# VHH binders against c4kar8: the designs that were tried, part 76

Target 1, 263 residues: c4kar8
Amino acid sequence: MAELSTPSPASPAPLDGGRGDELEKFTLRGARQILQLLQDLITHRGLITAHTGGGHSFMTAVLKVDEERGRVVLDPSPDPQANRRALAAPRLTCVTQLDGIRIQFPLVGLGEGQDKGRPALFAPLPAEMLRLQRREFYRLQVPLAHELSCLLKAEDLARKPVEVSARVIDIGAGGVAVVVPTGAAEFVIGGTLPACRLALPDGEPIELDLEVRNLNRQTQRNGTEQLRVGLRFAALPRAADTRIQRYIFKTERALNAKARGGL

## First folded at step 3 (VHH)

Design c95 (framework vhh_8fcz_2)
Fold by ESMFold2-Fast, scan of step 3:
Structure c95 (fold): chain B 263 residues (1-263), chain A 125 residues (1-125)
Amino acid sequence: as target 1 above (263 residues)
Amino acid sequence: QVQLVESGGGLVQPGGSLRLSCAASGFTFSSYAMYWVRQPPGKGLEWVSGISGSGGSTTYADSVEGRFTIIRDNDKKMVYLQMTSLKTEDTAVYYCAKDLWDYESSGTYEPFDYEGQGTQVTVSS
């Protein structure tokens, strides 16, 4: 997709206690801990969003950890262009989530080859992995069955008003992430979307102002492209905050109960 | 190779002013948001201010709003922090930082991609 205008990058929000100090407390640097966490990602079949820069990412997964050679083996994208971007990138930033815990790690020196006769991507083991288990970093992955949506009031590529119904993919205390079809609207990082409507199960839609925090064009594992938009709650009324928090807690409990029942 | 070189720190009395400078190299400067972060003695890093790649949008921590101004010059590959009405609480090592993402893929709760060596600001009598 040829983008007619360049969005401004999002400004960082301060993290509780300061960004670097908070993140250092959650950074794993031990080889054994890194190996165990990567194995856990394999066991849970965790989907990883690998950011290649330039507003691009693709979905991957850890297929194997080669301890002897000090390498991870990743599932390549079915989109050859996504794989070329990844191989050309100086680094990948890999982001995933397990049980509400955000996991993030860099990969440098990506190569391609074969694993048991199948195409694969290879990278040295990361020197560090971030594992965040704090309320302010918690993001509930929204179950598809809940059909959570947010009606966004945005502008099209000609800067005319447009309304876009976007699917909510995750939600936290500070905001939501949504997916929109490529080309449906133009988003400016740092821009405000007024009077959007968040539809939660049970009750009237919540009217709220959203600020665009990030944009990412993600190539899915089936090769299709989607635009992911991260949105911050610009001003959240107490009643709306209570409803969102209640939804998050109820859904967490239901997911935990279902996981235990699956034993 | 990404490089960020800070300068302009020093000793100043409360109520004084300083201008910090950061010279950037090794990346497409205008494509990345730039930030100032600080580390007070014995404390963690605190985000201070941010500026978009174009310079069209700025943000500030509540503690410095109205006192500090962030500016960039893309032709010179420089970012600046103009500090006024300095307080003893502003005493810290100040770091220039590059965003992890370019203008199209900015992350949420992401660490900064790169930080410089820092410049010391001391506010005391």
Scores: ipSAE 0.000, ipTM 0.124, lowest interface PAE 15.7, mean pLDDT 77

Design d1 (framework vhh_7yz9_2)
Fold by ESMFold2-Fast, scan of step 3:
Structure d1 (fold): chain B 263 residues (1-263), chain A 124 residues (1-124)
Amino acid sequence: as target 1 above (263 residues)
Amino acid sequence: QWQLVESGGGLVQAGGSLRLSCTASGRTFSSYDMGWYRQTAGNEREWVAFIYSGGSTTYADSVKGRFTISRDNAKNTVYLQMNSLKPEDTAVYYCAADVEYYSEYGLPDEYDYWGQGTPVTVSS
């Protein structure tokens, strides 16, 4: 009968399926806010994972901010190949954590040179930095002392079943990131690893299905390479979800207490 | 899988203008930072312009004031408006995508980082 017209919104709704709108409140654009955050990373000696594309990354840190030249100075990798990949990359995606808050920013126009006679990487200051202060974006960096592991049920190159004990490096509400020995198993993005066993400090291992979401070959500060695998919790049982959240909250609280109790 | 397709290149006279487009398919575009890069024969690929998912832009000194990068999230498209073109702007132009944030799994989402490229030739 009648054609319905959509009324003009008094305030525009976010684009359907668009995540950029929800991240607006976590985006820093002020030059002084960006400089302050970069200085905080220097002060706290924050380690940065710099993703160079093609499933590669390396560990770095901000050495200094050169406000007059409008650039940031980064610590190069001890692995020359990682530095060559970084310099050849169109951009770096830098990810770090400060006081439990995930921080991410791109660096474009990476170059190399020297800082006080030592090799250095430099790039123009980022125009935006993302500071994710929402719980669902939080990733607990697992303390090495916890020896947290996940027994993965995967396949080798010949499609034969293999079990791989992987170290859990971070954990959140939606999944874990693990380190897998090179050549131990083959992973297919989107593939499911059934009946894996996540070992938390308190109680029996949690049996759950994991979906492979990401693969990354990361060069560590000592120049060695690790395969990092991002795994989503598929069909997570309520009891398992409660145990994982409890582990995250308890560990986060303990780490914060230890940091504040430093002499 | 995410695919990037560039278009809009061609032959143009010095002082002329071209508008390049890069359309993404397969994923939500608005969560990604986008960049334009160019490569000339015998040289490394160089950055030209970058647009953050939040809308901030940055430009290489060689194109600042002449080129404008913009995006239309509803069309999953990023644009490069090139004005006052010079023979030195002759290159194959590529678009690239990078995630603005990482997934809840602690690693970046998978995507196709590069388009196929579109050639631009500026004659004097």
Scores: ipSAE 0.233, ipTM 0.633, lowest interface PAE 5.0, mean pLDDT 81

Design d10 (framework vhh_7yz9_2)
Fold by ESMFold2-Fast, scan of step 3:
Structure d10 (fold): chain B 263 residues (1-263), chain A 124 residues (1-124)
Amino acid sequence: as target 1 above (263 residues)
Amino acid sequence: QWQLVESGGGLVQAGGSLRLSCTASGRTFSSYDMGWYRQTAGNEREWVAFIYSGGSTTYADSVKGRFTISRDNAKNTVYLQMNSLKPEDTAVYYCARDVEYYSESGLPDEFDYWGQGTPVTVSS
């Protein structure tokens, strides 16, 4: 246990993941801070995507914080398979948003039982929560009414070119997450989709090269499954960047105004 | 490049002890959460113990009070001290780095940083 003066090791390459220096200041480890944040998620009825690993997730919510037993109570999926994957997982990574701020936390030791006669999932309180307060980490949840879409240039199962219209679920400074119809295309993590077209309101579609970063099969609150694809902007011209940021800012501002005016 | 190498497994009598070690060859070890998991043939991998970058720990109910997870950030090593071993603790034990779930795309980047596994057999 040598904790006196040890210089922080430097990586010559980009971060290999983890909580680097820039993320440490957003990590909450105080029991009171963690309890308060979980209670805020309950109060605001925040939906949580729980990632179970292997490219699977399900939609849940914190139903209750049991401070006496040091546990959080989660809403189980109506899909029994999603619940079995969650219980078999070494950990859940829970991702949500509160007031535009990305919140992420692990749950380890998930169990099942009943709360007031209803099925529930239980986990010990997390020892850490990330509360990412910088603009670069902000993800706009795209309002369904905006019908935001991205025309993807991909390949089918026979490796033939196909064009797929995918619904944009969220958008940030570095990329978009989209829902792709089942069986419409094949994706390879790290692959590039050239000359895709992002259809923002008020103007011509933006032509972009997109890199496939991840694939996730998410079980929704109604028990159905969606294929979600995370796409990075490979090279973003200044004009396109400005227009995307303008859309994000205007939509965020409108949503915040609507939330405050809801009396 | 991240690599995890486990050691310390073997054959032990019920009631005995073993200390598993997992050494990471990679950057920023001290900032990662680390876990120990185990798998019996025909069953899915199950978590055993977890240690957060800040030093907090959690344990599966089946091992709580018998196993202790710890870390030495100067050596890039995580340990699992297993005491009062039972035949049901027989499994292949795996060291894992916490999966990175942050992505520029807004979906998690899943990097499977698992060791090769070390077998532990507890005789009755």
Scores: ipSAE 0.073, ipTM 0.455, lowest interface PAE 5.3, mean pLDDT 81

Design d11 (framework vhh_7yz9_2)
Fold by ESMFold2-Fast, scan of step 3:
Structure d11 (fold): chain B 263 residues (1-263), chain A 124 residues (1-124)
Amino acid sequence: as target 1 above (263 residues)
Amino acid sequence: QWQLVESGGGLVQAGGSLRLSCTASGRTFSSYDMGWYRQTAGNEREWVAFIYSGGSTTYADSVKGRFTISRDNAKNTVYLQMNSLKPEDTAVYYCAADVEYYDESGLPDEYDYWGQGTPVTVSS
């Protein structure tokens, strides 16, 4: 297929080359800028989704930047299979966020070894890093304390209707990303889930039609696998849109106030 | 080419009202976030109000309750309704479209497009 689906804003999936000219202005290529951004990810303990291809990814973090050897040190997965996939991949595509800014960068030439006696993954410093700050790409990482959920109306393997309560892990203007237990339902990219119910902390659940935009089997830092589903809002009513955006902004303000308190 | 044109400024007495308009030409702006900024001589441009593409709004504390930002996507226009004007509201008002960066408070720090500015003078 020559046509690549542009990842939904709800997806942690890498952005496609179809936006190459637009994305160029957000691409960092200066060595000092790259080093500073990687150091900021370390300082803020940013979790990274590393895509290994074939719909597989794992959670990692930058542990260290080795300027003398021109390489980054990454936290390996506790799942040996995820590490084997990563080492076999010709390229990792790393996606993370820092203060709502989407950050994406490639790593090529991944190897394994030890850092301070502990297993670690190593890769040469990326030659470029994408730093995107546009509202359409903004994704709020949902605080666990908010216990945001979305009741999905889907089908099981036998095509019977099933309702799945999915945890919302991020939310933006265009959609949500949710996690579901493996085998809870069948999802088809491009499929529509009608009359789903998004539960925000304040007020009644919002009834939404959702489109499946991406599927990703992700190995968590604790070694468990889960299915992450990126869902696009279809025909969102203005009242629902306003309420979702109010939640996003209110939560950002609260997180920023907490960070400034520095307690 | 994309252009923003502000209008509606002028001289007004303290306690009065003005409505500023900002019209985009060359392309539609329905997907863009829009903001109003103001600048006095010798000072940096300060943010006044922001409206998201979905219609949610935010305001600087100095204007909250007095100013209202709104948009008409069919007309490619954003408005700033200014009520209960004070002499300290005297400034050149600028319209801005789309955001590339957010500051630590989640407010836009940089824009793709700026208007030429419209002066507002509030006499005591």
Scores: ipSAE 0.000, ipTM 0.117, lowest interface PAE 16.0, mean pLDDT 78

Design d12 (framework vhh_7yz9_2)
Fold by ESMFold2-Fast, scan of step 3:
Structure d12 (fold): chain B 263 residues (1-263), chain A 124 residues (1-124)
Amino acid sequence: as target 1 above (263 residues)
Amino acid sequence: QWQLVESGGGLVQAGGSLRLSCTASGFTFSSYDMGWYRQTAGNEREWVAFIYSGGSTTYADSVKGRFTISRDNAKNTVYLQMNSLKPEDTAVYYCAADVEYYSESGLPDEYDYWGQGTPVTVSS
């Protein structure tokens, strides 16, 4: 009597086992729904962050959907190291946005090849895709024109205090994500950065304590790497919380109006 | 909220062994895929070993045959048994729960957490 071993990482896997039960209503499993959503990402030229594990990701895009062969074709990174990490990973977790809604899906069994004589990555079509329509998962992608920054009080490699001005790339009710220049400071997950200053377009900078929650080294489409740091707000004064929420709401409304052809 | 706490690092001689542990709290551990990653000074964080919720495992080529990842769902703990250690295995080792939910910027949501890291130094 042989006991069958658990399936390998090359086998298609569900997005989330039992822990994602509450997200079931946002999960697409219909083949036609999945094909349509992938095609919408191509049509809207959606950039995808593909997470390869170990705090690493790279920017990609869906180049085409091969419906007959049941696979997607992805734009490889110009950084060979990022492609090697992707091919060696148990799975890719792909994250993107369409019309303000976060879309997430796994790819398992990533391979390398060519499409029309150009290098490409390919994987079987995902068995499921997550379309997250919940407010608590909402993170406002900060417009570059707003030049939103956060002055971080951190430490260098010698544990000496340094101040780093970091660009805020997204913001939500619970925190911000920032881009930090490589080598500018050392970050420890779970560490607290005291008395940081968040600069909103209108008014004085908000002084707040930030907890380091996540670190990710993302390879951009031009082959350069950025350190992205996820920072959680410690308890905010009511006035600060109100200002942050108003900024998010106002900016979201302006972006929605712009998408509908408004000013 | 969710937390991962690592232990078991330290100083060991080349050819020796260490067992790292990572204990999870605040989430349904048995439903999560778990991984071990390491980072050396001046280098990128790299994946070492991965264990699926169903129990299957994968290993980076550099550690295959020397390291073994395992889990104990009753204790909410994932282990990394490191044998035949080499000086090049010197690194800070991190435990991570599979990150399924990210922001549009590509960062995990607040419920996904990495461990604090546990240093491993292998003397030659």
Scores: ipSAE 0.012, ipTM 0.278, lowest interface PAE 9.2, mean pLDDT 79

Design d13 (framework vhh_7yz9_2)
Fold by ESMFold2-Fast, scan of step 3:
Structure d13 (fold): chain B 263 residues (1-263), chain A 124 residues (1-124)
Amino acid sequence: as target 1 above (263 residues)
Amino acid sequence: QWQLVESGGGLVQAGGSLRLSCTASGRTFSSYAMGWYRQTAGNEREWVAFIYSGGSTTYADSVKGRFTISRDNAKNTVYLQMNSLKPEDTAVYYCAADVEYYSESGLPDEYDYWGQGTPVTVSS
């Protein structure tokens, strides 16, 4: 394990293609920092979406950090098929949020067993964790009470146009993630959905062109599966960007005020 | 489009060494984490070693101290140096590429890619 030299100073405005270089300043590699962050996830009962590849994920949580054996203990899915996909995966990509900050980390070498007589998944401690403290990486988890939706213009299995009302589960500067009802539409990664309508609480729906970035079948903690679609804002008018950022800011502030007892 | 080509496998005596290579074409290599996996007849694919884009490495307990994974981003190549080989290391070895980060939407923008495999036979 050799430590690599710090890269030379880069351009002040990194290119979109240079996201790996931009993420370096948010990457934690210190063993103590990694252990502390994992412990914070346990303390705050952070829900983790574990991506298993092939368009699948499941909801889990860190149950324990086993420092003596150098591993993390994860809550298995109630769906045995989700656990089998995870165990067969070359890598889990874990995504969560702590105090509004997006956290990502890889787990490699997942195994199955028991912890104190209960089923558990085990993996070596991650060598790296991302703590993304930049506006373009921030994703507001949309409160269920807001019932925020996006009307998608898509195609069904027969390539006929359909309109699908999808629930928005998170939103950021670059896009949204939505839950699509089972069988409602077919999506193609890289495809553009024109003239979709994002319904924000304060005003008329915003008309947007959305690019399909990701498709993921997520197994929930109750064992049910949902289709999650990641959508990028293909072209965002300044007025629409302002309204989206205002919604994110107001909602984040309200959630923080509630958590702090009105402060 | 994305292609991983393994080489360096073959027949070797117990206690010997082999170096496996995996060359990637068609995509930017430096942003991907790379891994080596192996499969024996009748068993599922087993993780062997992993190297992140930044150079950090992890190893399966069965190969720690004997195998070393490394990468050369200028050559789009990942290597597995296998020392002190044992008959139980006999398997087909596969190279795999994974993304280390998510796209602007906050979800993965690429799936894992696999090579075709290279056989390694360690005689007693």
Scores: ipSAE 0.012, ipTM 0.354, lowest interface PAE 8.7, mean pLDDT 79

Design d14 (framework vhh_7yz9_2)
Fold by ESMFold2-Fast, scan of step 3:
Structure d14 (fold): chain B 263 residues (1-263), chain A 124 residues (1-124)
Amino acid sequence: as target 1 above (263 residues)
Amino acid sequence: QWQLVESGGGLVQAGGSLRLSCTASGRTFSSYDMGWYRQTAGNEREWVAFIYSGGRTTYADSVKGRFTISRDNAKNTVYLQMNSLKPEDTAVYYCAADVEYYSESGLPDEYDYWGQGTPVTVSS
């Protein structure tokens, strides 16, 4: 007969992120579901940001799904350096949006070749895809016509204070993504930018403390590079939260109305 | 809070060996993929070696056969064993933890969590 030992009460449980179990309900693992979602990305001409690690990404698209060979065919970057980074990377993390729903999936084993005589990137079909259909994960792609900006209080290379007007690319309940000119300021992941000013179309700019969460040098479809900064709302007053949600809702409705009206 | 701390860098003669360590604090990392990257002056950061949460490893062609990546999940530590070092291996080496999930704020965690780096200088 075995005697069971009890864990020492002085040994606390390991800290974990707990998110694997939380996101499992949004994870697609069925082969037919994965194929259907990839085909939907093709049908809707969905643009994909492919992260190659080290703060680099490039914009691509799924050109086709080769079910017989069990692989996806991706549009290569016009920038050869972006393609070299992708091929050297152990994994691509692909992020896109379809009808307001965030989609994320890994691609492992990237290769290069030709598809019907044109350069292409190839990868095995992903074993899983994440599809986040919840309001708090929604990110509004900001229309260029809105000219939405955020004035960032940052530091230059010499650690001197600098103000940078950054274009807002997307916005959600938890933060914004902005694009800044290369070399305009230095950003540190986890760093706080105090008293930044988010300019919404309706009313005075909102003053916010922002936390740097993400940094990305993204190669665009035309081969140019931009620095993208993901910023979390560190402390969001209820009045500011209401104004941001109102902007998102109104813009969402206007975009949906245009799509249904044939505009 | 996620913090990565590298150690084990220094000066070594060509043909020598070094072992780099990277310890994660404030969080467990057993579910994360871990990698080593390096950066030389005037060049962008390049991938060196990667170890998946399941234990599979991959290596850049420049280091294959000379470097070995490993992990000890009980110690929250990833290692890079560097053998047969060459002057061209001189760089600042960075540890990174790759995150596959969206942040609690709704922003995707698109980038690796990075350490501060540890310098390695190989003399001839």
Scores: ipSAE 0.011, ipTM 0.365, lowest interface PAE 9.0, mean pLDDT 79

Design d15 (framework vhh_7yz9_2)
Fold by ESMFold2-Fast, scan of step 3:
Structure d15 (fold): chain B 263 residues (1-263), chain A 124 residues (1-124)
Amino acid sequence: as target 1 above (263 residues)
Amino acid sequence: QWQLVESGGGLVQAGGSLRLSCTASGRTFSSYDMGWYRQTAGNEREWVAFIWSGGSTTYADSVKGRFTISRDNAKNTVYLQMNSLKPEDTAVYYCAADVEYYSESGLPDEYDYWGQGTPVTVSS
């Protein structure tokens, strides 16, 4: 197993910087700490969700850190419109995960150019990075082989009931993120989806109510757009919570064991 | 309270089969998630196969298609059926049971209960 085939966790929803003092103890401001964390993201080939504003994001990665010029080099989107939105944005909010720890940082002053003859995006090193080592913020990137799905009970544009089987892309103690095909259903932030069914490997689907917390049109590496929906668990029963946490823990263990397979 | 006893290891030729058993004592066996790990000389213990309390299974890529994990809750026993064995499967195999999904430290914990291990040697 190459590191390239190991799923890289990504969290789509940015945390509110206005929380100030509550997040201060998780904020790195030392230049050496920031450089080391960015290097760790390169070493682990971490995929980053870069939010450009207006509910838009694209997948990127840190390709290298140029300490002498004080900048990072990022992988551009294959979608030219996503790159134009990024270049026009006052800032990018970059969200990723490293060893179950949520990492978030701003990039300001994004530019475009070439690295080794290939298109690249450049930005000054961030002045701060948020590193949240708390269980409530942990998001497991769901392995594709697990085929985790959530049957959503939603409505189409005409307010007709529709059932959508959505692929679960990440899961945490507080909710799931799913991907849905364009036009499959309409979602409104704050809306409730009752009696949805989350399929876990350990038995019968879990019936639960979900609240829409986040909507993001994400440009994939192949240039297509998909809708990512962030869903919060509402009134999760203790037995369901235990099953979800057990799944997360066991999958973490399996992924960590695979990471050691190079030796 | 809980004790895990492994059996079924031994010497086998490449391409052969072995079935490992792990028998538990205790009243709540059916509620535990169970796994098989192996330890090769010079390496840390690595995960091989896992079975949830509800019966769903997952496998390490190196054994997928060759090994099958199963459980019999009436016998308090977990099995690892090993087919098409390779010399690189030579290891001490450990059974593990887990009632806790993670520690209060927020770090992944090892399984709560481990067996003593059963050696498997696959000759070429």
Scores: ipSAE 0.000, ipTM 0.150, lowest interface PAE 17.1, mean pLDDT 77

Design d16 (framework vhh_7yz9_2)
Fold by ESMFold2-Fast, scan of step 3:
Structure d16 (fold): chain B 263 residues (1-263), chain A 124 residues (1-124)
Amino acid sequence: as target 1 above (263 residues)
Amino acid sequence: QWQLVESGGGLVQAGGSLRLSCTASGRTFSSYDMGWYRQTAGNEREWVAFIYSGGYTTYADSVKGRFTISRDNAKNTVYLQMNSLKPEDTAVYYCAADVEYYSESGLPDEYDYWGQGTPVTVSS
C-alpha cells in the first residue's frame, strides 16, 4: 500500500484529496455545485492537466456536460499514446485553476467516442470536486509572453554538473514548476539544486536553492511531450519572497484586467 | 478574418478518385483542428475525417482505408484524398475549422468556421 503522500501545498502535482479529511471542508459533493463549477470551467475555457499516473499527464479541456447521461466530454490528446494511457488508467486526476482557485477532481470510467462527429473522451460526472481558495494552494500560470526562466544547476546523465535553462510554467508562494528540455539533466525526487537563478522581470535574477518535489511527462495539445519538474523553494530569502509575491500580484492583476476587457 | 475556400469536387464514376482542398487565410492555422464533413439532402452534416493541430487523424468507419486527410501548415491548406469512391459517398462536402475547442492560447473563439461546400457526385 502506498503511504499517505500529499505534496506540499506549493507543489504543482495533484493533492491526494481521497486520503485526508483535512480537505473535506474544501470538497464539493452537491450535484448542483459540481455542475455549476464544470460549467464555469467551460465558460472560461480552462485548460486542464489530466494526470494518468506513472508520471504522465496530458492537456485537455471540458468541452461540455451531458446532464441527461451524467457525463463530461473531454478534448482528446492528438498523441494516440497519451489517449491510450488515459483509457487504461483506473482514474484521471484533473487539475486546473479558476479565478485564483485551485480545482481538482477525479474521473473514473473514461471511454472514447464522438461529439459533433469529432473524437472525444467521455467520463461519468465526478462525485466530488476539490476547490482550494487558500493562498498556499494558489499557483499563477505564467504567461508565455513573460518568457520566465530558471537556470537550474543539476547533473546530466553522466553525473557531470550542468546548467539548464528551464521555462517557468507556474509559480506560487512555495515553488515553481518548470519545463526541462529532453535529455538535458537528471532529476531525483527529494534532491536539492543549489544556487539556481530565477529570472523575474524588473531586476537581477534571484538566487534560490530548490528541492525537486515531483516529475511529470506531459503530452501537450500539439502532441509533443515535455518533462515538467516541480520545485520547492528550500531556503527562500525574505527579499526574494517579496519579489516573487510582487510578480504574482502584478501578473494576476494584469491577467484579470485582460480577462474582463476580453470577456 | 478566417475564410475557408474549398475546391476539387465534381462528378466521378464508382471506383474513381477525387482530391478536395480547403485553404484558410490567417497565420494561426497550425494551432486549429480541421475537419471534413458531408451532407446529403434531408440529413444533418456528418463527420468524415478530422485532423488535430498535432497531426492526429480520425476517420468515420464508412471511409476508413479509402480516404486520407492531411494538412500543409505552410500553405494553410487541408486536403481530403478520396479513393475507391462509392455511390454512397455522394454528398456536399464541407471543410470546417473548430476554433471553439482548440487554440495555442487556450482561449479559442466560440465559433466554428465552415466553407461554402463542394458537391461530389459518384455515378454507379
Scores: ipSAE 0.000, ipTM 0.103, lowest interface PAE 19.2, mean pLDDT 77

